# VH-VL binders against Cysteine desulfuration protein SufE (sufE): the designs that were tried, part 6

Target 1, 144 residues: Cysteine desulfuration protein SufE (sufE), of Wigglesworthia glossinidia brevipalpis (q8d2j8)
Amino acid sequence: MNKFIKKINFIKNFSSCENWEEKYLYIIELGNKLSPFPEKFRKNSNLIPGCQNDSWIYLIYENTKKIKFYGDSNSLIVKGLIAIIFILHEDLKLSEILTFDVKPYFNKLSLTNYLTPSRVQGLSSISKFIKKSARCLLIKEKIL

## First folded at step 23 (VH-VL)

Design i2 (from j5 with heavy chain G58S K59T)
Fold by OpenDDE, last read:
Structure i2 (fold): chain C 144 residues (1-144), chain A 121 residues (1-121), chain B 112 residues (1-112)
Amino acid sequence: as target 1 above (144 residues)
Amino acid sequence: EVQLVESGGGLVKPGGSLRLSCAASGFKFSYVWMHWVRQAPGKGLEWVGYIRSKVDGSTTDYAAPVKGRFTISRDDSKNTLYLQMNSLKTEDTAVYYCTREYYLSGYFDYWGQGTLVTVSS
Amino acid sequence: DIVMTQSPDSLAVSLGERATINCKSSQSVLYSYNNRNYLAWYQQKPGQPPKLLMYWASTRESGVPDRFSGSGSGAEFTLTISSLQAEDVAIYYCQQYYTTPTFGGGTKVEIK
């Protein structure tokens, strides 16, 4: 189970950071809170294209029908960014993930103000991959 | 206080090798991308290359003129950045600066005093 | 690589007068996603390393006097010293960090 902070508290904490350095450190902290990534999910089909570092994402229903997000990267900062995106998707249904836009939240948090364009594009790639994964899971569960 | 101190510069013959060091202090070194920038005498600034932080994969990239000859590395346990220069050419003569990238922003907020490398026959 | 071109190469200005330095990029360094210009300005005094003056085209680094200002967007940028002081004698460089870092050729500012 992820030791993630609740979405509302994350937004408050991140917005309370005084500068980008503090946000940067907080991102790294969040990366360290990702649940261990099962090795069986470390497949090319779960590899995120367009990231600066090799990164993987996998979505699965738990016994309670709650969506569990698994993510990993050989970059700790990317792990933190994945964690943020997971937090933003908290309590969303699979169908809602398909249309969820993270950009307004990135702007609100000023997350992309100090990142290079290539890194920002990486964030977009992660978001797109989550949508793709959600769609695949819906099909697998015979919902679509 | 953030400090960067270069060392290892000197006189070397064409085809020779030299290793530069940059001692960092005053910040979490292992979390930061580091760059080398050089300046030939009386000329402008030229980016040489970078090394990513350990938390971001520690990969490197180089400018075309030095690619294949120069190698950037780091020892986070010693807060030290290195530039290994092989097959040196006269056009490599320059003051070499180590500089810190401000936390993945792409711009350089701190610079060392630089160390002079002179390649001459 | 994005090519940065500065003008003029050198500038002589009287004390207390305005100094204007121009920087042009071969392509836009404005990122549409966050509407930010990936452009920095540096000051290098004789015998010293470069010092960061400005980032995001117009944001002053901490400790930089307010007589320094940056303007412009896209591919055209300007560094202005509203009232030149003796300590402002230096070479100024623009740098883009939209892609692989590249610097302008520098502009030498002297006292007339």
Scores: ipSAE 0.860, ipTM 0.938, lowest interface PAE 0.6, mean pLDDT 95
Fold by ESMFold2, fold request of step 24:
Structure i2 (fold): chain C 144 residues (1-144), chain A 121 residues (1-121), chain B 112 residues (1-112)
Amino acid sequence: as target 1 above (144 residues)
Amino acid sequence: EVQLVESGGGLVKPGGSLRLSCAASGFKFSYVWMHWVRQAPGKGLEWVGYIRSKVDGSTTDYAAPVKGRFTISRDDSKNTLYLQMNSLKTEDTAVYYCTREYYLSGYFDYWGQGTLVTVSS
Amino acid sequence: DIVMTQSPDSLAVSLGERATINCKSSQSVLYSYNNRNYLAWYQQKPGQPPKLLMYWASTRESGVPDRFSGSGSGAEFTLTISSLQAEDVAIYYCQQYYTTPTFGGGTKVEIK
C-alpha cells in the first residue's frame, strides 16, 4: 500500500546515493510511492500550468491539523519531483505551507545542481502551484 | 560498459531519404534522453535534435536546419535510436553521431563512432 | 540561441609546454539559482568521435588526466593543458547546455 516517506528518511536516503544516476533512479522510486490520485480531482483546475507534462496537484484536509497532498504526472521523473516536494512539506499546517521556501532544501541536497535551468524552473512551478492550492483552501475557509 | 553503435550511413542523392540507427547497450536506454550531433567534413560539431527518454514521454525537438525534414524516434524494446532523414540536401553531408545526455544534466557523456552520410549529385 | 566562440582557431605547442584554449559565450551560462556554469569541453582526436573531457566548466570526467583543467565563469572560459603530451593532439570543443546545445568552432592543438 502507498505511504509517504518521512522527511528525515528522505534526506538520509538521498544523501547516501553515490552519484547523480542513483539519485535520479531514487527520484522515480519516490514518485511510485505516491498515493493514488483520486480521479474525481483529475480536472483542469488541478492541472499545473506551464508544465510540459500533464501534472496534477490537489490539497485537502485529512483532519483539522493535517493536509493531504495528492499529485500525479504522465512523466515518471516529474511525478518523483512532485513526491520530493510533498515530503518537504510534511506535517506543515496551512499557514506554514503558504510561507514555506523549498529553495534552501534544493540547495542543501544539490538537487538543482544536476538539472538544466528549464528543469529547475519546472520544480518552481510545482512549488508555486502548491501555494496557489493552499491559498484557495484558505479563502474557502475564511468565506465559510 | 556503455556502447553506442551507429549504422545506416551511405551515399544518397539530393532529395533522397536515409534512415540511421543507433544500437545502445550497457545502460537503461528508456531512462535517458538521446541526441543526434553531426559534423560536416573538416567542420565543427552541430546539434541536430533530441528525443526525450521513454520515462519522460519520448517527445522530440530539432535544430532549425533539419526541422520538418528529420524525425528522431526510439524503440525501447530494441534499445535503438533512429534518425529518419528526408529531403536530403548537400549541406546534410556529415558524420552523424548518436550521443546520450547524462540524466537531464544537458551534457553528453557517451558518443558513438559515427556513420557517414554523403549527399551528392 | 547562445553563440560559442573559441580562440585561437589553432595552436602549436611544444611537448611539455602549456596550452591554453579560450571559449566565450554570447550570454552568461552561469545560472544564479544554483551557481553552476553550464559549460562542457570535448576532445576529438584524429579519426575518433568526441569524448567528454570536462563539465560544469571545471569538473574533470572520470579517467581524464589531471594536466587538464578548466576555469572561468559566466561568459568566458579556459581549458588548460599544463604539460602537452603527444596524445593530446586533438580538436577541442566547448559546449554550452544552459539552453539548446551549441558548440564552439573548435581549437586544433598540434605539436610545434
Scores: ipSAE 0.521, ipTM 0.834, lowest interface PAE 2.4, mean pLDDT 89
Fold by OpenDDE, fold request of step 24:
Structure i2 (fold): chain C 144 residues (1-144), chain A 121 residues (1-121), chain B 112 residues (1-112)
Amino acid sequence: as target 1 above (144 residues)
Amino acid sequence: EVQLVESGGGLVKPGGSLRLSCAASGFKFSYVWMHWVRQAPGKGLEWVGYIRSKVDGSTTDYAAPVKGRFTISRDDSKNTLYLQMNSLKTEDTAVYYCTREYYLSGYFDYWGQGTLVTVSS
Amino acid sequence: DIVMTQSPDSLAVSLGERATINCKSSQSVLYSYNNRNYLAWYQQKPGQPPKLLMYWASTRESGVPDRFSGSGSGAEFTLTISSLQAEDVAIYYCQQYYTTPTFGGGTKVEIK
């Protein structure tokens, strides 16, 4: 599974960065910590629309009610951004993902202050895709 | 200290080819998008194209006037940016600058001194 | 592409006086998501490459004197030199980076 720092610690660490360059480097570091993406999940159905780089996300809902997040991208920086989004979704219930808003966290982290609109839109696309995936899982589990 | 140094400019005839280089130092080159911007004599700045960083896919895009004729590439092991210019036209005459985009922000925080390319018969 | 238009083309100002350069974009470069203007200003002195002066419309790059200030939002922007110095003689360019980068035509600032 993903070897991410806890959400609260991530927020502290990211906020402690002195400038955008440091944050950028940290993002790259996080990207390298993504768990390997199973090739069997590299399907068009898991391709994130609207991302500047080919990127894939797949969620697994386990019997323990835990969610496993898988992500990959041709861009390491996007991998890092995916990692951040995964961290932000830490310990959320499947149903909670549907109403979870990442924007306040992005603002808190100043994550989108130095990104082009296209890149920010990519972040939004990732978040949207996760919500969509969560919804599908909820339906599959007959919760919805 | 961030430094960008262009080279390779010179006089070429129309239809000719030229390759410019930009040597970068003082930062993690492979993490940064690089751009070429040119300036015709006595004229303003014109964006030529960019190449994404290695960590962002290394893809390129070009301005319409140079698309199909110019190719941007990079050698991260040498911290060098390249601009291959083919089928040169007189209107390509300009000082060519390499410039660094500040980490996906879209603005250019460092520029080289530029290298002059003159296309003339 | 977003078209950038600067005015005036040239400006002569006495030493110590205020210089005002305007830049207009064909469409807004204000991003609603983060409420930031994707607009930069550059200074190009004779025989030198451009130098970044301002980004996000109004944030001074490190080392840029306080007499330089940027203002505006949306599609209209202004670069102001509160007290023109001899070393400020240059051509100034605005640039949007909301989409594929485009530059204004430049404004030449000279001493009157």
Scores: ipSAE 0.865, ipTM 0.942, lowest interface PAE 0.6, mean pLDDT 96
Fold by OpenDDE, look of step 23:
Structure i2 (fold): chain C 144 residues (1-144), chain A 121 residues (1-121), chain B 112 residues (1-112)
Amino acid sequence: as target 1 above (144 residues)
Amino acid sequence: EVQLVESGGGLVKPGGSLRLSCAASGFKFSYVWMHWVRQAPGKGLEWVGYIRSKVDGSTTDYAAPVKGRFTISRDDSKNTLYLQMNSLKTEDTAVYYCTREYYLSGYFDYWGQGTLVTVSS
Amino acid sequence: DIVMTQSPDSLAVSLGERATINCKSSQSVLYSYNNRNYLAWYQQKPGQPPKLLMYWASTRESGVPDRFSGSGSGAEFTLTISSLQAEDVAIYYCQQYYTTPTFGGGTKVEIK
């Protein structure tokens, strides 16, 4: 499992960054905290559409109802962005993921202030993919 | 202090080749996208191309006028940006600037002094 | 590519007077998601490389005097020098970074 900082502490740390450079470096640092991506999950079906770099996400629903998030990218910065998204989704139920909106958090963190529109769209794509994956898991688990 | 220093400019004949270098210092070079921008004598600024950071895939893109002839590369171990120019044309005559993109923001916060490339028969 | 058009090509302004430079983009460079204009201004003095003056249309780069201001949104932008100084003689360029970078043609500011 990913060894991420808690969401509340992440928000505090990220908000304490003095400038975008610091945030940028912190994002990269977070990317390095992603759990190794299992190669068996590196399939086209797990490839995120709309990202500038090849990126993969895979969710596992455990019997304990805990969700494991796996993500990877050919871009370290994208890995960091994936990590942020994972952090924001921590402790959410599958059903809650379907309606979770990351935008308020992005605004709060000013995460998208220095990203190109294309990169921001990539973030949206990642979020959408997570929702899609969650929906599939809900169906698979006969919850939905 | 951030510094960018271009070199390698000079006189070259049409059809010739030239390699420019840009030595960077004062920042984490490997984390930054770098661009080349040129300026013909008495003319405006023209974007030439960019190279992404290694952490972002090191991919490149070029302006249409130089695509297929110019190649941007980087050596992060030397903090150096390169512009390989082949099949040079008279219209390539310009001062060539290396410039830093401010961490994926899209704008250029630091520029080198530039190096003049003159393509003439 | 987004085409950037500056006006005027050149202007002469008396010392202490206001200088106004306009920049238009062929399409909006305002991103609705973050409500930011992906527009920068650069100053290039004779014999020098360009220098960043403004980014996000209206944010001054560090060290830029207060007499410089940027305004506008969408596809219409303005750089204003409230009181022209001798050291402000330069060519000014706008640049969009909403997509692949493109520059305006530049505006030469001289002292009248």
Scores: ipSAE 0.808, ipTM 0.923, lowest interface PAE 0.6, mean pLDDT 95
Fold by OpenDDE, last read:
Structure i2 (fold): chain C 144 residues (1-144), chain A 121 residues (1-121), chain B 112 residues (1-112)
Amino acid sequence: as target 1 above (144 residues)
Amino acid sequence: EVQLVESGGGLVKPGGSLRLSCAASGFKFSYVWMHWVRQAPGKGLEWVGYIRSKVDGSTTDYAAPVKGRFTISRDDSKNTLYLQMNSLKTEDTAVYYCTREYYLSGYFDYWGQGTLVTVSS
Amino acid sequence: DIVMTQSPDSLAVSLGERATINCKSSQSVLYSYNNRNYLAWYQQKPGQPPKLLMYWASTRESGVPDRFSGSGSGAEFTLTISSLQAEDVAIYYCQQYYTTPTFGGGTKVEIK
């Protein structure tokens, strides 16, 4: 599993950055902390549409009802952004992912204030993809 | 201190080739998108193209007038940006600036002094 | 590509007087998601490269005097120099970075 800091600590750390450059560097750091992406999941069905760089997301629903998030990208910065999104989804149930909104967090962190619209749209695409994946898992588990 | 220093400009005949360099210092070069912007004598600024940072895939894009003729590359080990210009035209005559994009923001916070490229028969 | 149009092409203003430069984009550069205008202003003094003056339409770059201000939203923007100084003689360019970057044609500001 990904060894990220807790969501609360992430928010504190990110908010403590003095400027966008520091936030940018922190994002890169988070990207480097993503767990290795299993190659067996690197297929087109897990490719995120709308990203400027090839990016993949895969969710595993454990028997313990915990969700394992896997992500990768040809862009390290995108990896970092994926990591942030994963952190924000920390400890959510599958059903909660369907209604979870990342935008308030993005605004709070000013994450999208210095990103181009296309990059922001990429973030949205990642979030949507996670929701789609969660829905599929819910159906597979006969919960939905 | 952030510094950008262009070099390689000069006089070249139409159809000729020229390679410009931009030496960067004072920041982590490999983390930043770099752009080329040119300015014809007495004219305005024209975006030429960009190269993404290594951490963002190192891909490039170009303005329509130079697409297929110009190639942007970078050597992060040398903190150097390049602009290979082939099949040069008279309308390519300009001062060429390398400029830093402020960390994926889209605007340019630092510019070099520029290097003059003159294409003339 | 988004076309940027500046007006006027040139402006002569007396020292201490207000200079107003307009910039229009062919489409809005306001992003609804973050409510930011992807518009920058650059100052290019004679014989010098452009320098970043303003970003996000109205945020001054570090070191830029208070007499410079940016305003506008959507597709119409204005750069104002409240009291023109001798060192402000330059060509000013607007630039959108909502999509692939494009520049306005520039406005030459001179002392009357």
Scores: ipSAE 0.856, ipTM 0.938, lowest interface PAE 0.6, mean pLDDT 95

